VH-VL binders against Riboflavin kinase. Designs and how they scored, part 35

Target 1, 134 residues: Riboflavin kinase, of Devosia riboflavina (a0a087m355)
Amino acid sequence: MGIRLSGCVIHGDKRGRKLGFPTANLSIAPGVELPPDGVYSCIVWLPGQTTHHGATASVGNNPTFDDVKERRVEIYIHDFDGTLYGHELNICLLTRLRDMRRFSGLDDLTGQTERDVAQSRAMLAHHALTGLLP
Key: E = the ipSAE of ESMFold2; O = the ipSAE of OpenDDE; V2 = 0.75 times the mean of E and O plus 0.25 times the DockQ between their complexes.

## First folded at step 18 (VH-VL; framework fv_roconkibart)

Design kq05 (from kn01 with heavy chain T59Y; at its last look DockQ between E and O 0.59; V2 from the best seeds 0.62)
Fold by ESMFold2, look of step 19:
Structure kq05 (fold): chain C 134 residues (1-134), chain A 119 residues (1-119), chain B 112 residues (1-112)
Amino acid sequence: as target 1 above (134 residues)
Amino acid sequence: QVQLVQSGAEVKKPGASVKVSCKASGYTFTDYYMNWMRQAPGQGLEWMGWINPDESGTYYADKFQGRVTFTLDTSISTAYMELSRLRSDDTAVYYCAREGDYEGYFDYWGQGTLVTVSS
Amino acid sequence: DVVMTQSPLSLPVTLGQPASISCRSSQSLLHRYGKTYLHWYLQKPGQSPQLLIYLGSNRASGVPDRFSGSGSGTDFTLKISRVEAEDVGVYYCMQALYWPYTFGQGTKLEIK
């Protein structure tokens, strides 16, 4: 139903945490094919847990590495306030919500993030009601 | 305590590249964005962009896109700005500055690096 | 790009008297969560800029209380209650709500 990925949290985004959307960057093994760039509604399993959390993920390249392309997965776990550093996460990307885009500033970033999370929650609720979650 | 120490003045010919270093001390390097500005002789300040030392993410002002590259060496708490295909109107003092609390204000600045571009 | 316009560009001031510098932005600097992303810097002769006021009205560490910032939306003011000789330099406002960050043209304060 979705695209399964696994990875270890290698660092968090402190700007996102300040805006109320703490995110984690996942280390994905070389050679693993990532889905098309974009923002996704997804679910995640924490280590030792069999139940999932809702999440919102972005898939895209890191532009700071000029001579080597490196695409990354950054994830915000809904309603989760614990530490993610060093955890290995299993995720399932479900619905692609939008393309990656450049933001015009902090207000634009904040507004888009709010919309992304709202859409992600809505899609997860729909998938749960229709039996489409794994 | 907090210090940003930049590399020394440089003289370059048109078409060359320059790489300015900014060594940070007195704080946790990865907790703060590093920003780069320039100031042409007798002129105001111009923002060039930022780099996030935590994840190495960058943002470049459109004017410099394709010519400027920000990099890091976190093992020595040093940020770098490289500007390529230099022309005479790139003559300026270049500053690094630490961004406070992700709020876009620059609470500590380097001493500046004069880059002169002439044939 | 957001245009920042300072007034006046040249400000001769008698020692000990108040001074006021205006800054206007072409767009509102109010973030949806209520913060105002307008900052002020002073560049003394031969020095790097130094932060004076951040987020509209907060004084930076070590800045004397004779400096104050005010304003909302698009209109901002930096005030110095009593100008001292050490206040000579160029004052810049800067917006940080939009990328690229943009500075005003600068206001050169001199003692007359």
Scores: ipSAE 0.671, ipTM 0.856, lowest interface PAE 0.9, mean pLDDT 88
Fold by OpenDDE, look of step 18:
Structure kq05 (fold): chain C 134 residues (1-134), chain A 119 residues (1-119), chain B 112 residues (1-112)
Amino acid sequence: as target 1 above (134 residues)
Amino acid sequence: QVQLVQSGAEVKKPGASVKVSCKASGYTFTDYYMNWMRQAPGQGLEWMGWINPDESGTYYADKFQGRVTFTLDTSISTAYMELSRLRSDDTAVYYCAREGDYEGYFDYWGQGTLVTVSS
Amino acid sequence: DVVMTQSPLSLPVTLGQPASISCRSSQSLLHRYGKTYLHWYLQKPGQSPQLLIYLGSNRASGVPDRFSGSGSGTDFTLKISRVEAEDVGVYYCMQALYWPYTFGQGTKLEIK
């Protein structure tokens, strides 16, 4: 069972782009209950499309930054190179992969991101095979 | 041309706070991380942290946690560094510097702001 | 924190002669995608630091080709093929792979 969220893509941490994992920050409406902080495998529907894409999502206040006051939803869409700023995205969070953590540097962040994406892909494949995808 | 212009020298008493400004020009302010460093008289460079102008995210070196605050006024392309509970060993030249291409190098520096803390 | 160690700390050089500064990091500065996050700065007397070399071996804009950066892993070198009077100042290496960013102690280059 997944958790459905919707939000408008806004600007976020541009460092992810340099790491090869460009992410989209979703502006979630106030009052919407977010799941526990962590990294999730997820699927996303791009504007005007009925088919979903695999993605890796993070929910939380990003422990890397010291003064983040609000919880954010950030997604990396697998195998997608486009820009989505200003667009409304629907996502479904599926499997929680890990807790949020503070990173020691770029390589640490890169390595964990690679592991997260790989695990996300594996979980998505598993869901597809078992018919658990919405 | 890219320029970072900092506020003038400050003289403070121990326990006071100081706020240094850094006005950027010649580029899109929100497209680059702004970093802060300081240099005590006759000493080397010390990194204090960064702020992401795009979302105002900050990273402070542990040494300054709870005592330093980075802020922005994007309407005038200005970054601020506030250091509180000043001590004599906070006497230093403070620099703002633009991080180039998100690769951790500082390609443009402010002229520096001398902050003197003395009783 | 990653410790950056420069040597020598004082470098007297005769005009026209070459100079070499070493920088060692306590951890490898090689990112898994191949970039080396080691940068070099020069702070001339009474001035702000200025970028010389970024990502190990890339000269910053306006930096003469007599400056070169080399090295890998934990050992890095800044070389000046022919020292000029304008090269006087303190040179710093800095790593930016790990947080916090950390600088070397600085190497003061002076003319003999």
Scores: ipSAE 0.609, ipTM 0.872, lowest interface PAE 0.7, mean pLDDT 93
ESMFold2, look of step 18: ipSAE 0.630; ipTM 0.836
ESMFold2 (binder alone), look of step 18: mean pLDDT 93; pTM 0.956
ESMFold2 (binder alone), look of step 19: mean pLDDT 94; pTM 0.956
OpenDDE, look of step 19: ipSAE 0.598; ipTM 0.872

Design kq06 (from kn01 with heavy chain T30D; at its last fold request DockQ between E and O 0.53; V2 from the best seeds 0.74)
Fold by OpenDDE, fold request of step 20:
Structure kq06 (fold): chain C 134 residues (1-134), chain A 119 residues (1-119), chain B 112 residues (1-112)
Amino acid sequence: as target 1 above (134 residues)
Amino acid sequence: QVQLVQSGAEVKKPGASVKVSCKASGYTFDDYYMNWMRQAPGQGLEWMGWINPDESGTTYADKFQGRVTFTLDTSISTAYMELSRLRSDDTAVYYCAREGDYEGYFDYWGQGTLVTVSS
Amino acid sequence: DVVMTQSPLSLPVTLGQPASISCRSSQSLLHRYGKTYLHWYLQKPGQSPQLLIYLGSNRASGVPDRFSGSGSGTDFTLKISRVEAEDVGVYYCMQALYWPYTFGQGTKLEIK
C-alpha cells in the first residue's frame, strides 16, 4: 500500500516545463510526515474525478536547483497538460524509484527525467495488473 | 521594454560584505530565472549562478558556494546578490541578467555594478 | 567544467571586410532533443554584454543579418559578413548545456 498525501498545487519548475515535463509543487500541511527523500511512482486524483492518473513525484530538496532545507513534494502528472494551480490534490506514492541526485547539466537532467517517468509508468502498470492500486 | 537597473558602485574593505540590487521591469518578474555574472578588470565573464523567482531556488557556481547569496523581493521585482568575506580578487563589475526562455542565454543585462575591494 | 576556447583572441579587421571567430567546447553542446546550447555575446566598449546569437544559429532581436552563427557538436563559428565600426568590442561564446555555465576567453575585434 502506498503513502497518501494531499496539498494545494503551487507553481513548479518551469525549466522542466520547457523540456516537456511540467511539474507542480504540493503545499503539504505542517506536521505531516513525509516519506524518505527520493523519486516515486505516483497516482493522483484530479479535482472532481474519481479515476486516478499516473504521475512521477519527488520528495525532498532538489540538490541542483534548490539551496534550501525545506522538503518539498513535486509531481509530474503523466499525459496531462492542464493547469491545477490553487487546487487541492490527493496523491498516493507507490514505489520509490531512486534517491535524489545532482545533475551535471540539462541533458543529464532530461535523460534521468525520461528514465524516471518510464520506470514510474512501468510500476504503475504492474500495480494495476496485480490489483495493488487503491 | 525589459530593463534591469542595478545599484551603484561599491567600495569595500577586505573581509566585508557587499549587496548588489537588480530591479527588473517590463516583464513578469517571477517567470524568468535571474543570473549573476562578474567581470574582473580587463578580464572575461564569469558565471556565478541563478535564482528562480517562482520557487526561490538557487544554484551557485562551486567557486562561490558558501560565500554568495541570491535573494529576491518579488513585491518590487528586485533581485539581490550578496558576496561576503570579500577579497581583492573580488574586484569586478557584477551583472544581473535575465535568462531567456529557460534556455541558458541572457537576453537582457543590467548596466553592471563595480565593486572595488581595497585595503 | 566545460572549457570554451576562442580563437583568435585579437582580431583586427578592415572596415567592410568579413570577420570570423571560432569557439570550441571540450564537450558536445548538443542536447538530446536537438538544440545546441551555445550562445554568442558582444560587449562593446564601456557597455554591458548583449546577446547576439542564441542556440547556435538564431539571431537575437535587433541583431543585423550580417551576423551569423554556425557549427555543431564542439566546433562553432561566429561570422560577420561586413564589419562596421559599431561591431568593435569583445565577443564571447558561452555554453549552457552543462552546469556551471562557462564562457570563452573573449575575442577583441578592433578596426585596423
Scores: ipSAE 0.855, ipTM 0.934, lowest interface PAE 0.5, mean pLDDT 94
Fold by ESMFold2, fold request of step 20:
Structure kq06 (fold): chain C 134 residues (1-134), chain A 119 residues (1-119), chain B 112 residues (1-112)
Amino acid sequence: as target 1 above (134 residues)
Amino acid sequence: QVQLVQSGAEVKKPGASVKVSCKASGYTFDDYYMNWMRQAPGQGLEWMGWINPDESGTTYADKFQGRVTFTLDTSISTAYMELSRLRSDDTAVYYCAREGDYEGYFDYWGQGTLVTVSS
Amino acid sequence: DVVMTQSPLSLPVTLGQPASISCRSSQSLLHRYGKTYLHWYLQKPGQSPQLLIYLGSNRASGVPDRFSGSGSGTDFTLKISRVEAEDVGVYYCMQALYWPYTFGQGTKLEIK
């Protein structure tokens, strides 16, 4: 079932918070293979818990300073607004919703994010995920 | 008190590169996008792009894509803009500016760095 | 790119009189959550630009209340209720809803 990943929350995306989609940015270990870049429906387990939450993730693989690629997974946990900085999260990427794309501006970004989250919620509502453990 | 201090004026020949520094103080460097603008002598302002210090993510205006690079040294709260393959119409004052609250307004600006490109 | 058009480009004003600068964008600057991404700057002679008005109508810190911004959608106005000598310079509008951010051509305000 899906692609299992874990990572440390490095920081929150403050622009996403201003747009109503507070997210956690995860650092994934260099030896872990990431799926193709894109936006995914997924589930996440909060620290110390065995029940999961629905989520929407973006997977990016962009060059960094010094030409070292930094592997990033950015997660919006549905119906959750807490802070998990410094904690490890366990996630399972389920369905790739779309490719990454450039946006024409902030309104375009906001609209696409709303659609992604709605699509993620819809897909998760039809999965039999009860009892799945980290 | 927020302050952005840029490196001094540069004179370059066509085909060279220039790297302008912007040292920030008086705020948490990682909490704000750093934007770069330029202004040719006697002309208006042109946005070149931003860098997000938190993720080191960059966005470049398409006009400059492939010629401009934004970098950071977070240990000294300094942003850099490097423009390569300079030509005479790159002569301008280059500004760094802090973006307020992720809403695209620039509440603090550097003093500007004049870059002159001449043969 | 979104085109920002200012009017007038040159604005001679008698000291103590009001001034008004128009800015029109080629696209609406209203975000779906209700904010308007139009900002105003003043560049005094020999200086860096400084923020005057952000998000349509909010005065930046330290900006006198004789400055006001208004408008919606594609049409915006910066008003100065009583021009002072320190107001001389070039005024720019800028949109930040679309990427790249774009500036108007500037309006040079001078005391006549």
Scores: ipSAE 0.750, ipTM 0.899, lowest interface PAE 0.6, mean pLDDT 89
ESMFold2, look of step 18: ipSAE 0.739; ipTM 0.891
ESMFold2 (binder alone), look of step 18: mean pLDDT 93; pTM 0.955
OpenDDE, look of step 18: ipSAE 0.772; ipTM 0.904
ESMFold2, look of step 19: ipSAE 0.723; ipTM 0.880
ESMFold2 (binder alone), look of step 19: mean pLDDT 93; pTM 0.956
OpenDDE, look of step 19: ipSAE 0.680; ipTM 0.882
ESMFold2, fold request of step 20: ipSAE 0.732, 0.731; ipTM 0.887, 0.890
ESMFold2 (binder alone), fold request of step 20: mean pLDDT 93, 93, 93; pTM 0.954, 0.951, 0.954
OpenDDE, fold request of step 20: ipSAE 0.850, 0.853; ipTM 0.931, 0.934

## First folded at step 19 (VH-VL; framework fv_roconkibart)

Design kr01 (from kq06 with heavy chain T59Y; at its last look DockQ between E and O 0.64; V2 from the best seeds 0.65)
Fold by ESMFold2, look of step 19:
Structure kr01 (fold): chain C 134 residues (1-134), chain A 119 residues (1-119), chain B 112 residues (1-112)
Amino acid sequence: as target 1 above (134 residues)
Amino acid sequence: QVQLVQSGAEVKKPGASVKVSCKASGYTFDDYYMNWMRQAPGQGLEWMGWINPDESGTYYADKFQGRVTFTLDTSISTAYMELSRLRSDDTAVYYCAREGDYEGYFDYWGQGTLVTVSS
Amino acid sequence: DVVMTQSPLSLPVTLGQPASISCRSSQSLLHRYGKTYLHWYLQKPGQSPQLLIYLGSNRASGVPDRFSGSGSGTDFTLKISRVEAEDVGVYYCMQALYWPYTFGQGTKLEIK
């Protein structure tokens, strides 16, 4: 269950890394339909692995007549501290946690990110996800 | 040897647009946000927003939302600020500044670009 | 928007004497991870602003030891232990915890 996607890691938000949420930005193939904009609980498979990590994803989908191409997905992989630049990730978006929103500042952004990750972990703990394959 | 060099002074009529350039050198352009500020004659500083060269992401202060656009040409390490539908109270010196370490401090500033809006 | 209020707005100082500039914010500038997002700039006559102090108390590169920043929460102070002629100009505090970033109104330091 969920929405399966794959994409190549291009570059991360370096501010996110400084805040303790090192993220991977994914380039999704043209023409692939992304789910509605929002923050999602998800799972991810690293290259060459059949075991998954929990993750929190931000989908910045902006569907317009001319603006559908090359959508972006930003992933924070829980409990992972490694280098993925240039690698392809397989992900499964599970639960939409909230809409995208504008932040009032850095502390607001940090606090919301902490809450998103906590909620993502809680939702993932509720799912029977053991043994899922890419 | 970080340097930010801005385009020259401009005189515009109300309703026009202006585009100010900021050419960066002496550092890795993609590693730093570029911020834009302005200072009306005899007044203090006002922040307009930032652009992230790595992702080309932008943030515009609400006062300028809908009238300002930040863009980049990364091949020449140059940032641009375009302000449209100009009015007389847009007369100011406009500055670009590099944001240090993603922490909102501006460690290098351009020399400033005077934009005069007069009827 | 966060309001930044500087005091005094005009600061005449005798060479070699200390100077102190106050900055108050309408909101706490303490980030949940412990950093204080308050920065200080000097704009010398006819020049662009230049960074003096960042994150409350860190001196920018090339800034002499006679400059120091202190304070927490909403109350901040920039001190110059011994004012020199090149210190003349307008000093601005700025908060960077909230968007938009906002500056104080400036403190003009002059040699009397």
Scores: ipSAE 0.706, ipTM 0.871, lowest interface PAE 0.8, mean pLDDT 88
Fold by OpenDDE, look of step 19:
Structure kr01 (fold): chain C 134 residues (1-134), chain A 119 residues (1-119), chain B 112 residues (1-112)
Amino acid sequence: as target 1 above (134 residues)
Amino acid sequence: QVQLVQSGAEVKKPGASVKVSCKASGYTFDDYYMNWMRQAPGQGLEWMGWINPDESGTYYADKFQGRVTFTLDTSISTAYMELSRLRSDDTAVYYCAREGDYEGYFDYWGQGTLVTVSS
Amino acid sequence: DVVMTQSPLSLPVTLGQPASISCRSSQSLLHRYGKTYLHWYLQKPGQSPQLLIYLGSNRASGVPDRFSGSGSGTDFTLKISRVEAEDVGVYYCMQALYWPYTFGQGTKLEIK
């Protein structure tokens, strides 16, 4: 199935927003065990909605930042351009796509993000066809 | 109006550490990356790295990795750059600069802080 | 690291005459979404650097229209249509597409 997580949306890397991939950081409760670091295909439930949306999530430290010690969960919700700051979100991590990596610049970041999102979409589509989506 | 005001000149001995402050005003501190550069006497500009106020995430240029530390005090909209194990070739004017619109350009600069490393 | 190469390094100019500074990058500075991450700064004598041109061709606020940035890929040019006394200083190009950010050597513009 998948790994369910919930957290309040907090501010994240705004540089990503300028690249067209606005991400949201989820403040996860301290006692919650996170899955292995990596990028995941996931689904998210927006506030007040019962229908889930596709998303791409990253779990772990951001290797691009040299002194980040805490593991974090960031999500990019596909085909969604709203703001969710302060809202509680429920997500379900489905398929681990890759390890976390350090980026060499904006274009590298953009390119990998595009690949991640594309792969995430593909996984979501596969899960939908096979009835594996919750 | 946006202003970045840095701390005063420093004179240090080799092996010591220096901590330069950069107080920001006139804008929302947490909404912009703060970058640090330095300029040795008569030389060009050298980028040191950035800090993201949202996450306090830092990126250090490899040259300074392990020797520089960026920190923030968001309560007073102040960024700090600490450079340790100082050498004579660390003598330079150090600048903080706001990165505009996350596009890698620096639209506002501090006045600079001269750090002199001499035995 | 991306190497930025400026030319000339010294630029004596007569007042009222045009000036041109070249900046070359070792790698293309064109982002896949079309933005060019090349910026120009001016550091006047005894002052902090100030932004002149951002993203290749955009003038920063307060910058006179006699300044213009052009170029693409790896070759960029800063032009001053009519040099004024206040234009004296060192001009730097900087790339911000790759980390670390890197500056050119600087071009010192002086009045003849």
Scores: ipSAE 0.610, ipTM 0.876, lowest interface PAE 0.7, mean pLDDT 92
ESMFold2 (binder alone), look of step 19: mean pLDDT 93; pTM 0.955

Design kr02 (from kq05 with heavy chain S56G; at its last look DockQ between E and O 0.50; V2 from the best seeds 0.63)
Fold by ESMFold2, look of step 19:
Structure kr02 (fold): chain C 134 residues (1-134), chain A 119 residues (1-119), chain B 112 residues (1-112)
Amino acid sequence: as target 1 above (134 residues)
Amino acid sequence: QVQLVQSGAEVKKPGASVKVSCKASGYTFTDYYMNWMRQAPGQGLEWMGWINPDEGGTYYADKFQGRVTFTLDTSISTAYMELSRLRSDDTAVYYCAREGDYEGYFDYWGQGTLVTVSS
Amino acid sequence: DVVMTQSPLSLPVTLGQPASISCRSSQSLLHRYGKTYLHWYLQKPGQSPQLLIYLGSNRASGVPDRFSGSGSGTDFTLKISRVEAEDVGVYYCMQALYWPYTFGQGTKLEIK
C-alpha cells in the first residue's frame, strides 16, 4: 500500500490558507526517493497521533532556489485547520491523480484544487484505511 | 516601516545580462510574494512574474520565459531579477513590489532601477 | 492574456472638480469565491506607482476617502470626488485574476 514518506514542515502555504486549502510544505531528507511528480491522494498522521487524516498532496520540484532542496511535497490535510510549522509529518501517498500543470490564474488554481480534493476524497472512500498505523 | 530598496541604474550592451537587486526591510520577507514589473520610458507598466520567497517557486510571464530568472537570498532579505540576452527594447525602469495578502495587489514598491540597453 | 482598456487616456480636470476613469477587462475578474481581482494604482510624476484601491473597492492604507472604486465583472470605475493638486499623475488599473497580471494603458490626470 502506497509510498511512505516523512518530513518536517518547513513553511506553511499562506496562499492556500487564503483560498480555503491550507497546505504544508515538507522537507524530505536527501537520498529519499520520491515518486513521479504529480498530485496524489494520500493519508497523513499528525505529530504524536496514530489515527490518520485524508489528504491531497502534490510532488514537484523547486525550479529556481539555489540553496533549497530540488523536490518537495505539499500537502492539504482534509478537514484540518491548524499550524504544523516545524513538526514532522508521516504520510502515505496512495493514488496518483494527475500530472502537475501550469495554471492560468487564481480562479483556475482554485477550481483545480477543488477537483483534486474531491477526487482524493472519493478515492479514499473506496479504500479500507481504518486502523492503519504510521 | 516597509521598504524596498533597489540597486542602482545600469547601462548594458545588446546581448549582455543584467541583475537587479531588491532589498526588503520592515516586514517578514518570507511572508509575501515578490513581483517584478518594468516600464519603458514614457510607457505603461508590464508584469514580469513573481517569486514565492517561502519556497522559491516562480511564475514567469510567457514573454520573458527563458530570459528571466528570479532568485533570493533570504539571509539578507533580498530578491534578484536577472534578464539575459538584452535587446534595446528591454530599456526600462524595473520595479520590485510586494504582493499583499496573496491577492495580486502591490502594496509597496521599490524605487525602480533604470536599465539602458544601447549599442 | 486579459486585455485591460482604460478611458480616457488623457484627463484634464479643474481643481476641486470630480474625475472619473473607466477600466474594461476582456474577461470577468470575479473569482468563484466572490472576490473581484481588480486593483488601481497612481504613479505620481517621478515616483513609483502606489496602490489606491484593491479588490475592486477597498481603499489602501492612507488613501483619502475622495477616492472610490466600483464596478463588476468587466467594467470598473475609479472616481475622485474633488481633485487635489497632489492627485496629478498616471492612473493604472490592473487585473490579478489571470496570470500574467495585466495593466491598463494608463490615464494621465492633469490640472487645467
Scores: ipSAE 0.676, ipTM 0.861, lowest interface PAE 0.8, mean pLDDT 89
Fold by OpenDDE, look of step 19:
Structure kr02 (fold): chain C 134 residues (1-134), chain A 119 residues (1-119), chain B 112 residues (1-112)
Amino acid sequence: as target 1 above (134 residues)
Amino acid sequence: QVQLVQSGAEVKKPGASVKVSCKASGYTFTDYYMNWMRQAPGQGLEWMGWINPDEGGTYYADKFQGRVTFTLDTSISTAYMELSRLRSDDTAVYYCAREGDYEGYFDYWGQGTLVTVSS
Amino acid sequence: DVVMTQSPLSLPVTLGQPASISCRSSQSLLHRYGKTYLHWYLQKPGQSPQLLIYLGSNRASGVPDRFSGSGSGTDFTLKISRVEAEDVGVYYCMQALYWPYTFGQGTKLEIK
């Protein structure tokens, strides 16, 4: 029921990393249709692994930043501290959690990220219990 | 050693544009946000915004939105600040500054670039 | 925008005497993870600003221990235990918790 995407991991928001939410940008191939902008619960397959990890993904041009017109896919992989730069990742976007929004500062960013991750975890747990995970 | 070297003083007429450069050295350019500030003569400091050299993302203070543009040339570790539609009250020393460890403090500053806007 | 208010704006000090600068923010600068995003800068005459204190109480590299930052929430203080001639300049507090970053008006420290 999810939207599958693949992309090479490039650097993400380093402020998020500093706040404990290291994100990775996925370089999506041109021509690949992206879902509507927003934050999603998602699963990700790490390189060489058949089991998936939970993640929180954002799709859009990040309204916090100006002059960014290209749509990006950024993921925060839950409970993962490794480095994946340069690796190809497969992800599956599951539930859209919210629209993209601007942040007023670091605390606002942190708070919303925490909420997003918590909600993502909850959705993933629900899907796991109901057998809806791919 | 970390250094930020800015371009020289500029004299512009109202309505013109100015582009100030900031060349970074002594560190990995893409690992730190670059911020821009200005200081009118005899006045305090004013934050203009930042650019993320890693991916080019920018944040402009509302006051400058639509009139300022931050750009990069990562091949030469240089950040640029362009301010258009200049007014007399844009006369100021403009600073680039490296943001330390993404914590909102500026640990290294350029020497400043005086931009004078006069008829 | 968060308003930063410094006091005093002018600070004449006798060499060797202590100095104290107050900075007040219109909103709390305490991040939920415990960091205080208040920084202090010194701009010596004819120079670029330089970092003195970051995150409330941490001295930047090369900053003498006669400088100290304290405070929490909305009230902050920069202290100089014994002012030296090289301490002359304008001191700025700056908040970096909210966007845009905002500076205080500056406090001009002069020797009497």
Scores: ipSAE 0.673, ipTM 0.889, lowest interface PAE 0.6, mean pLDDT 93
ESMFold2 (binder alone), look of step 19: mean pLDDT 94; pTM 0.958

